# Designs tried in a protein design chat: VHH binders against Probable E3 ubiquitin-protein ligase HECTD4 (HECTD4). Part 5

Target 1, 370 residues: Probable E3 ubiquitin-protein ligase HECTD4 (HECTD4), of Homo sapiens (Human) (q9y4d8r3627to3996)
Amino acid sequence: SGGDPTYAFNIRFTGEEVHGTSGSFRHFLWQVCKELQSSSLSLLLLCPSSAVNKNKGKYILTPSPITYGEEQLLHFLGQLLGIAIRADVPLPLDLLPSFWKTLVGEPLDPEQDLQEADILTYNYVKKFESINDETELEALCAEIASQHLATESPDSPNKPCCRFTYLTMTGEEVELCSRGRHILVAWENKDIYAAAIRSLRLRELQNVECVTAVRAGLGSIIPLQLLTMLSPLEMELRTCGLPYINLEFLKAHTMYQVGLMETDQHIEFFWGALEMFTQEELCKFIKFACNQERIPFTCPCKDGGPDTAHVPPYPMKIAPPDGTAGSPDSRYIRVETCMFMIKLPQYSSLEIMLEKLRCAIHYREDPLSG
Key: E = the ipSAE of ESMFold2; O = the ipSAE of OpenDDE; V2 = 0.75 times the mean of E and O plus 0.25 times the DockQ between their complexes.

## First folded at step 1 (VHH)

Design h04 (framework vhh_8h63_2)
Fold by ESMFold2-Fast, scan of step 1:
Structure h04 (fold): chain B 370 residues (1-370), chain A 122 residues (1-122)
Amino acid sequence: as target 1 above (370 residues)
Amino acid sequence: ELQLVESGGGLVQAGGSLTVSCAASGFTVSSNYMGWSRQAPGKERELVAGISRGGSTYYADTVKGRFTISRDNAKNTLYLQMNSLKPEDTAMYYCAADSFRGYVRAEDYDYWGQGTQVTVSG
């Protein structure tokens, strides 16, 4: 559509366009996933560890009693996961491994999964487990009480007590056991207290009720028996793709318009500039180029796909820009996202190429297709 | 065990040249983003040079045109060739590696060596 009649593409590209996911559809899925991960829906919650720069930007399902409306959104999330598997379109969802484990029916690791999701609660639990004597316990309980802005009890304003209660991930105080608000943490029960907090947080992370709704939605698109054959990692890869971009793989599978060569100076600058990108910048580049933030876990093999490949639905294509007016260095990179095609000016240096690529991924989040 | 060991530091006159080396064990330099950072007393660590898995290089403006980062895959060793040295280049030089981040910012690197001291007189 933007092509010059003097340009030619391999026959396979024209066939793939008929059955492939369009840039508009990939953009729609991106918008939906961003909305699901937004604070406005409260369906997904940034993991508590994210607040202290551990698993930054990683989400969990919000652990609260679900309403009918929330159940429908979780069912829809499941349908999106099924669509991702069937259409081989990776979803830009940043969910912790605990979600994928629960989805396929694997138990959570009480050490690793708690550390990844909520390092502050993990450290809190470990403090109680490591206490060596009653004086240390009294000091810890006093420290915890002094950090709260709760109203002091008229009965004991200078002697705060630790009780069998804890905050949920949504900030609600709950009893860890029957009548927990009336049970004091003491030397005899401190390990039970620590174990109860760990159990609470792991139940919230597992979130069986919400995951059941997701599984119901998923089951409307694919056979749920398939989940018994997949590891948690394999499930994540089939739905969201790799959480990193393999630049060497992308380069090896990139196609060039007739008349362009991989060894052309500006093309070498292009690859050199991308090698200078962080993984976050590479994900933004892939989003700019084809409306996806991740690479699908499939091979472009004609016979149904080989075991390994992390490729876009179509090979990335590099083409010259439309028209030749003005200095190449004054132009900006254009893309046709539905074709995974980059219209690349003949920039005169690596520095200019890097500047223009960073400009593209920073200022044009929603790329112009056509 | 993954290990980075720097060597080749020393005293050099302003305007002189020096090459520092970093021997890697437990992983390959060609498979990782590799870099050199430096830290002078009372200052933050500064990434001065980086090299990607594919061989593309980065240099801080303070050293651009004077320093060259390279690697020898057969020896599994990273190098920093420093030319036209200035007194302000005096610092402890650290080798860094990361398998998943870009090579442009010091905070993107997950593994660091013990360092080698470079002192420029003048």
Scores: ipSAE 0.000, ipTM 0.136, lowest interface PAE 17.9, mean pLDDT 77

Design h05 (framework vhh_8h63_2)
Fold by ESMFold2-Fast, scan of step 1:
Structure h05 (fold): chain B 370 residues (1-370), chain A 121 residues (1-121)
Amino acid sequence: as target 1 above (370 residues)
Amino acid sequence: ELQLVESGGGLVQAGGSLTVSCAASGLTFSRYAMGWSRQAPGKERELVAGITSGGTTYYADTVKGRFTISRDNAKNTLYLQMNSLKPEDTAMYYCAAGTKYLYSGSEYNYWGQGTQVTVSG
C-alpha cells in the first residue's frame, strides 16, 4: 500500500459485470479509494473549507509538483474511474465539483468554486475588494499582519505591511507576481492583489497537470471523447453515484424477506428513524449496511428511456434476526454487508429504533465485512 | 411539534404576480424539506414546488420557469413567488413539511390549512 507505485500498477483488475457487483469487489474498491484519500500518500488533500465545516470531508487533488510515482498513482485513479463506469460499481470518493468540472473540461466558477473550496481565502479576497478608503486599507493590513508573523515596512520600521505573496494550499509562501516579495500592498494595487490571490487558488483547484494524468488513466479504459458529452455532475454520478443518499429511492428499492411487510410496525419505525437522520448519518448507515457510502447511478441506456429510475446494483434487504433469545429491545442490529442485508429486531418504539440505529453507525466497528 | 400557517393569497389578474408565504413555529424548521401543493375544486392535490433543507429545488412541469420556491431559515418562513399567473393556477395552496427527500410523489408529514389563490381572466 503506502506509496509504492509498483504495487499499485502490478494489480491486475477485471471489472467484468459478473464480478463487478460482488461484496469482495466493492470492499477492494473501498480499501483502494480510502488508501488514495489517506494522508500517507498525499495524493488528495481535504479542501480548506472542510476545516471550518464547509464541505466537510471533501477532497481536492493536492496542488504540488508531482513525482513519477505520484503521476502513476493519478493515472491509476483515472483507471479506477473507468472501471467504475464499465462495471457499474460506485467509488467512495468525496471530491469537490471543481475536480469533476476540470476532468470534463468545464471552466471553474471564480466565485462559487473558490467559496466552496476555500471560504477563508474567499473572505480574505472580499475584504480587500470591499475597502473604500486608504486609512481602512492600512488598518486591514495591520490587522492581518498581527494575526501572522508581523513584517516591517522598509519606509517605517516596526510598522506591519502586506506583500504580494500568499500561501499555497500546501502551506508554501509564493510570489503572486515577479518580485512579489518586494512589492507592498497599497491603495493603488489592492484590487490587483486580491485578483492575484483568487487566480492562484483557482489554478491550484483546477490542477491541470494532475487532472491530465487522471484523464490519461481514464482514457486507457473508456473513450475520452464521451467526456465531452457529460456534465460534471453526470460524470460524478457515473463514477461515485449521487453525492447524497436519496431515502425515498432507497425505500422504494428495498426488499423484505417473506413474512415481513413494509407496513409492519417495526419497519415503519425503521423508516421513520432514517427520516430523522442527517445526510452524514445516512452515509454512515449505508456504509454500515453495505460497506459503501453512495447509491450508484444507473445507466439510462440499459432500459431505453431518458428518465429511467436509479436502481442500486443490488437491493437493500430487510430480514428478521437469527434466533429469538431475549427481548427484541435488548438486541443490536446485525448486517450482512456483502448482501446489503439488515437483520432488524422488532423494536417496540421509534425512540428505541433511533437509539439502536445511531449506536450501529457511530460506535460499531468500521469498515464492516459480511 | 411543527405548525404551518400560510398567508399572502388573494385575487390577481392573469399575467400578474403574487407571493405566498408559510410561517413555521418550532426550532427545527431548518431540518425539514418544505413544499407547496395546490388543489383546485374537483381535482387531486398536486405538488408544485419543493425545497430541501440544503436549498435544492424541485418544480412541477406546469410551473417551471414561472414559480420560484425559497426559504429563510432565520425567519422560519417558506416562500412561493408566482409570476405570469394563469387562470388554471387558481387553487388552494398548501404549505407542507417533511423529513424525506424531494422528487415527484414525495410525501409530507405536516400540512398547513391553505391559502386561496384566484387568477381572473
Scores: ipSAE 0.000, ipTM 0.096, lowest interface PAE 22.0, mean pLDDT 75

Design h06 (framework vhh_8h63_2)
Fold by ESMFold2-Fast, scan of step 1:
Structure h06 (fold): chain B 370 residues (1-370), chain A 119 residues (1-119)
Amino acid sequence: as target 1 above (370 residues)
Amino acid sequence: ELQLVESGGGLVQAGGSLTVSCAASGFTFSDYAMGWSRQAPGKERELVAGIYSGGRTYYADTVKGRFTISRDNAKNTLYLQMNSLKPEDTAMYYCARDLSWYGEHFDYWGQGTQVTVSG
């Protein structure tokens, strides 16, 4: 369709006359991604492992029947991924590797991807697989029945039982096979039971119907053949940037303007102060410095990199302040977000550097970054 | 609109070889994983081979080392080359479009082509 505004934006960003992406547009995309990752749209679900502090804050596509409205939102998500690639504007999406694997056509690892997404179900499955004694199986079934994790036993005087049913990630009880509600887990079928639960969860994680809708949206912006050239991690890097702030990686790719040395005292204070930051503070610092919450892999205000086959990080630049007015300790840190450039005063101590950096990340973006 | 048409089946002696093909139309063939499944009389359908949009392949243990799946995206055609055929390979062979890239979610099937291996 030629009347699609998203398609029109993509065409403009490939043109020679297009000025770089503004902070306003980047802020709009950030807000859209935050809304997609909120409970209000039900499109994305926090992974089950997040509830037990594994992959905390990471999302998966909600494994539920697709409605027309949800299909359109998934198509739109695909278009956003395409825009991120074409416009060189990374999205703050916190999706599990299983999403990126399925998007590029890679199979899921039945051990690692289940463990990362749903450690409780992984442990449940492993308990049944590791049992070598029939009495131990009966004890496990009794324990599970008492915890209400399995279907309750019928009116039986002898022993509790589990049936060939399990809960979906959305909390619905489903049959693992034909007549599963009427099949008891027993010594002779416990491994089949464990395999069926694993298969159910992996199908939910792949969520192929939803990913197909995302791929359709993506394909309206970029040729899908490009996906065959990218690993899952490379696809994530091109759309979202690095999923965490690695300070050593940031430092290794930082450039110093003429007249500044990495060994300068105030630059040592700069890195020392950042070493004291939490991941949340580092994300706020990167947002202050380049108007996005991940280390950029391409220039924030340019259309693509010189080498689109490789995904190097875009370097942060440290420059001196533009003026000499007043004491260095009285100045504020200034940035040019489009160039990932920090104009850093020669602060006299680590304590002052830390204070000024925390001031910058806790203020509104506009007052300090310009 | 969407159509998968299998061909190339027939009668072959044990130890022989046969290639079945599937002509796809009505969709962008290169965007989809494709697979081959088979069903013998009185038995459940078995997935034997699949190929991702990017060209990676997977095989059931029963056919691994004997069967080769391939695709020609320019011709919208899927192939299954079957070597060292056994009487147990006798079945109706179905071509399928696969949304899962792993053989879990087939959304469209062909009519099938019969392969009979005599021993």
Scores: ipSAE 0.000, ipTM 0.135, lowest interface PAE 18.5, mean pLDDT 77

Design h07 (framework vhh_8h63_2)
Fold by ESMFold2-Fast, scan of step 1:
Structure h07 (fold): chain B 370 residues (1-370), chain A 119 residues (1-119)
Amino acid sequence: as target 1 above (370 residues)
Amino acid sequence: ELQLVESGGGLVQAGGSLTVSCAASGRTFSDYAMGWSRQAPGKERELVAGISSGGSTYYADTVKGRFTISRDNAKNTLYLQMNSLKPEDTAMYYCAVKRGPFTLAYDYWGQGTQVTVSG
């Protein structure tokens, strides 16, 4: 349907026992989570870093003043998280670590969390923090002014200015202090300016008002005291499943095309090579293979997947390459990301397999696959 | 800034009772989750009891059923009532506060109060 939140409110989650293991109920939760992450509700916002391919597809809570209706949706999100924990049913939500930190009561890291959420603002703040000379400040202000003049759209949401104002994550210009629009950045106040921008973005990212509504909803399903025992990662694991790649789990659910066996020499080299990968390399491999950083529970390139409601993850498939031309060792790994399918040449050694897999993950955005 | 001063420690015989107190100043006490941690010679610091801003309590398994944490927001004071004390309870007791709203980590702000249980 068309993202009807009224339908969600007709479900009696408070005071009713919820059993989340039936396929129709799992499908309902999956559709609700898709709607919450859709642009139609404005409840969640893609993080700014996503626009420059950092934490692509990761969401934050929208940092605008909330209405009563939006507060009810945030409360409902909290109830969904509580239901996921109690029913052991993972939700397909892709929220930035800063959300999980704030939810469990952990402070944000002003370096790491800002960089993960908004790399452009992080870099902008760092430029001002690194200036130790008035001449360098004048050069930076001239650079910013030149970039402003290069922008043809007068309403560009991403251009900073040399006054005590900055853009919110939703694109509104706000004053960093009283009369900020009339205060110029100068040598005497540049550190205050940088600190004010950092403070603004971290306050938006933490979003205490919205997280309080989510915690209230969560607290209606589970005791909030349990959050004092959970790390941010453990909270994410209990609600949304593993954000890391479990190689044994991936292998157990992998399918082989007719004529291929798990015990085939090149298949053994494939798994042996992946065992040598770091978690960062494994995430890059999954991104290469299915265009997302987590093991998928639905088809990667389409919304359909209610048939997986009773079945574990969407399986990775291993197939032979389409052509026979040339030596196997001269070929590159090819993939069909929409089907989570690897077209794997019969490489002659573990060393060659490892080299080809590392080549594939390095060039995943501009693949050399052939 | 929030300042914490512990008091009420002393020497007590096994099976006895003792109450330690923590007086807070400088900030709104009622907005913070508070706790008691202890450190015995040769051991790491452990959180033995916690109380939320709303009054919900937590106890470590080693003290559950013997210790009671409470707060008086009007007096900005945190209490730990210790009953059926054992020699193993001998430690320096520290008042702890969460670093801010929604933080999980506790800070140890005071100088502590020594509790010694003789057998």
Scores: ipSAE 0.000, ipTM 0.105, lowest interface PAE 19.3, mean pLDDT 75

Design h08 (framework vhh_8h63_2; at its last look DockQ between E and O 0.04; V2 from the best seeds 0.00; counts 0 for: pae E 20.6 > 2, placed apart)
Fold by ESMFold2-Fast, scan of step 1:
Structure h08 (fold): chain B 370 residues (1-370), chain A 123 residues (1-123)
Amino acid sequence: as target 1 above (370 residues)
Amino acid sequence: ELQLVESGGGLVQAGGSLTVSCAASGFTFSTYGMGWSRQAPGKERELVAGINSGGSTYYADTVKGRFTISRDNAKNTLYLQMNSLKPEDTAMYYCARIPYSGRYYQPYGMDYWGQGTQVTVSG
């Protein structure tokens, strides 16, 4: 016994009991993943970019020394990923690509991964890298000082300067090198300073210690050798589904009821309208169509559908509307979410199709049971 | 009315071959996708093969290279040729109709099944 439901349940998962496809089991996994992503456990941290609406709601593993308790939670996270693969049940985890890269053993991209995780630190680093003379550096140090991010030079107490220190993602000030708090940023070392901050953030994002604990948990459920052939995106796909709505992927895997063709005018209007959608609107559309925010790999119903992790995505189906009441342009789009099926009226124009699709995703935001 | 009637099941030795057939009636066979699913005692029903109206095929990993699905639109008949049969292929084999078509040929949208034909592979 551990007094913590997560630790108690870890013992059960170690017993290799898998009740895949049941609604109770799926709901339990959903609740556990939401708890892991909550601030109460401190296991996951919202990425800094989230605060400025970049990768909003995306998490990273908290970059801090782990305790025994945190190690067990990370091990349990690994077991959940293994269960997702074995049971073909997607987990509602919103982790940055840097997590998946590190999990499968891929190196992080020093430009892309930093920009995705911490755009403010990325921009700060770029300011120092882009400076071409000492006067610009002096002006930047003065600007940073006005934002309370700089200290005064011991050689000139009224001249603001930066030192070789920076804040961790958990808010602790650390030295970027030996004696960093005694080293001033100057023209001759500004590029080293920028590189040191970049290295600090990439080391925090990689978080090898925590990922090792996750891998240990994963390895208790599936052979880790299977990961050697997976890309980071494939690993995320196997466990959580695609992190974005790829419209060409959705279109390629869409099926049409007998009597309908992809080239039918209203179906061309349908795809044309979705091409005008933002990623946020596409996520709302998928939620309208199948009650989840990612393209499903299993039947959205609690029972049925493919039961293996190697089966291709569960296809969206387009069908004609039920009944004959009124003009097609007066009808609403109806869906059968459990089957990922859209009952699509033969709307007469792209403009009407776009209006009706936006109406549908707007009504999806109303309170729904289930 | 819609009917799917399976035939051709039976007893066969491991390593042997068998062809099961499905006679379809009551709908325009050529416009529909068709598939074969199987269910062994104590196991869930699984899809093993599918074929769309255009002739594109799908096979489950467990049967790839051993089974061949085909259709004869003139005879409204679906076939599954099973080669290199294993004891684990023992199951009731069900013919199924797939009312959807597209670039994606995975047959997940089955809406009608036959009564099945038993295939037993001894070792």
Scores: ipSAE 0.324, ipTM 0.690, lowest interface PAE 2.5, mean pLDDT 80
Fold by OpenDDE, look of step 2:
Structure h08 (fold): chain B 370 residues (1-370), chain A 123 residues (1-123)
Amino acid sequence: as target 1 above (370 residues)
Amino acid sequence: ELQLVESGGGLVQAGGSLTVSCAASGFTFSTYGMGWSRQAPGKERELVAGINSGGSTYYADTVKGRFTISRDNAKNTLYLQMNSLKPEDTAMYYCARIPYSGRYYQPYGMDYWGQGTQVTVSG
């Protein structure tokens, strides 16, 4: 950690138009995103609420002082977001709404965003805000003491009390005010205590330092003025797309080549098989087929535009397999990821189709296969 | 480019009424909260009123019952109707964007400001 960060790769984009037409390029972006989300870099962490099955799988930027190397990585993350927008390649990021709000400069909701990110702290704060007398406070302190945050009062060694300290999201105990470790939570200051905790958590969620780095990176790719025109949700959708695969949408926009029809038996098996897939499997399928985990969130055709207005590699294409040698059931599914094209053998049953698809998505994730 | 342009300020007698307006451009107005702040000479800027994208409003205690904030999304315009004006209301009034106006209106929630319009109330 004491050395200058070294990057394994450098990406330079020339020109105003960036298109994600290359399967390898999309895979590259995917890999980079995965690395940035890796535990080894510690740039992102699961939101605390995830621990109690709220917003499970959603990440936030790690709210800790950042090194120069980390700053550069965050800058790079911003660049990736910009590239995603320009190239229309959705990134496999699962970031909490608070991140997107902060990114676009929208203030956090001290209730909603806190509750979403850290429901335990939210509830904790609410307990202090809702007590009506000293007796209730004592009871609450006793309860907390049984968990970890309360200590014995110096003046009353047998009476549990809280102090003006709290844990950061990274697990560090911090003072909520000057000499907070020596300040007991009492009836007179309980509201200040609660407010201080709320403030701490909101500052962590805002993560100005990290977001500044991300925004700087983003701004190097696209005009930051664009952010002023986008809601947090719009920003998320434009960068990351939908977190789920809409199979009906996919099917409705699939193109069939070389005389194939949607009504062909093996095509019916194909869609039947996908209908049996979990969202995870569908994501893997999309990855297999076009090196993305997600598909575009919008359809120009629904907005009155032609189907040709779709950004490559969309739409998905189904084509016959190369060659005719051997039994169809002995053949493997092949893909041209750059075109989002599936070369699909005429498998004889749904069961075989299902098996072959599952095999493809689990065992044939070679980015160079198409 | 994001722009907020205030208008309608002027001199008014105590007890009078005035409406200030803010024309917004360069962003999707309807999806953002908006607010009015004011700054009197020698005083800090203070939030006067806010309205979220859903139409919920907030008022400072000092203006509650006298001022009304409203918006016309079709015109991308924010309004502040000020009634029963007092000399203490004399200030530069600023229109501000509030990207998300949740339950609590906080000053840090405003990210863009106009140039302001002067409101002067004579005693």
Scores: ipSAE 0.000, ipTM 0.219, lowest interface PAE 16.1, mean pLDDT 84
Fold by ESMFold2, look of step 2:
Structure h08 (fold): chain B 370 residues (1-370), chain A 123 residues (1-123)
Amino acid sequence: as target 1 above (370 residues)
Amino acid sequence: ELQLVESGGGLVQAGGSLTVSCAASGFTFSTYGMGWSRQAPGKERELVAGINSGGSTYYADTVKGRFTISRDNAKNTLYLQMNSLKPEDTAMYYCARIPYSGRYYQPYGMDYWGQGTQVTVSG
């Protein structure tokens, strides 16, 4: 009725035919997504690979038992995903592909998904899988045990050893099997040990309890039967937009105002400069230009062709600057973030365009500056 | 103009098989999800099977394991292979398009249907 705020949001959107172009509403969603990914909540965990600069800034659902309050927050996350689909407003959530796979019910890949989430554990497991004889195993266990002995002695000080235990993603030591603390890793069981660690990580990534809560929230907004029609990538695109900037899509769907053409020299410089940007720089550009960290990937062009306008629901627009004051090369790029409009001076070269664009994204990277 | 034209329906004995097809035109077929709905006389229309642009499929519990949905994007054609047919499968079968964007108010349903093809299972 009116007790759940997300249900109230859903009713308003369905009754008003909203396209989700309001800057205030998008800023509100940005704030809540930032808070959901904050370290002050225990709901999302930076994936372990981020510690070694792989998938940096990507999150997973924290693989731990959930409290009643955490369950409610995960349910709310699911509702936000549903609202994003209905309102066509991308959420700035940076979640690993494994999350999207589990959300739509696609099986995890025991090699790829482990490597993406926790490269250190992946490499550790590969060391045990790659050992060719017992001498190499003994050397590997000695290396591991020497680091363990710095804080706590093993039961067999005369021989290096590993036991059937491992750290969870939250840092808790757990037994890999019944009485695993008392079972030494040996040549005869090394493959079972490696497989048990893989199994532990895959169970943590599958995170059935937490995913169930998220799906319940999503199901209160969108019929869950539709999830079977979506790939993990399609689900991410419909809720969060493209997790990276598709420059060809952006270029193809940019509108030029006041007689500007894509073939104008400074427009060619503009796109040439963006083609030289890294994905990190492109994301900063989008944040500068429209106060969002992502853009929609999809276009509502139902049939295309020469008779139909090819206009996405939130197109980038390029316009000349206001007025004619001064040399173009001395001016700065200005934006109207609520309209995704870039007021672009007629810079005289690619080098100057690149300099000015990099200045804009580094000096004005604050989402509210424009 | 957007068109969905079903064909391949007919009379079949219980336990038999039948394939229905749907020719699509007037839109970019490969970018949309597609589905089959059915409606028996006096009953509500129900979604029987669906397939998204990436090939992932859905089946209602009443047909799972017996029906197979597929698509040929080169021919703009959707198919439904129906095996082990039962008298309860008797219905008008409609080809339907699933909206590919979350910009529609009604993102959980089909947004366009064909004229249908009758499937009658006797026995």
Scores: ipSAE 0.000, ipTM 0.147, lowest interface PAE 20.6, mean pLDDT 75
ESMFold2 (binder alone), look of step 2: mean pLDDT 82; pTM 0.827

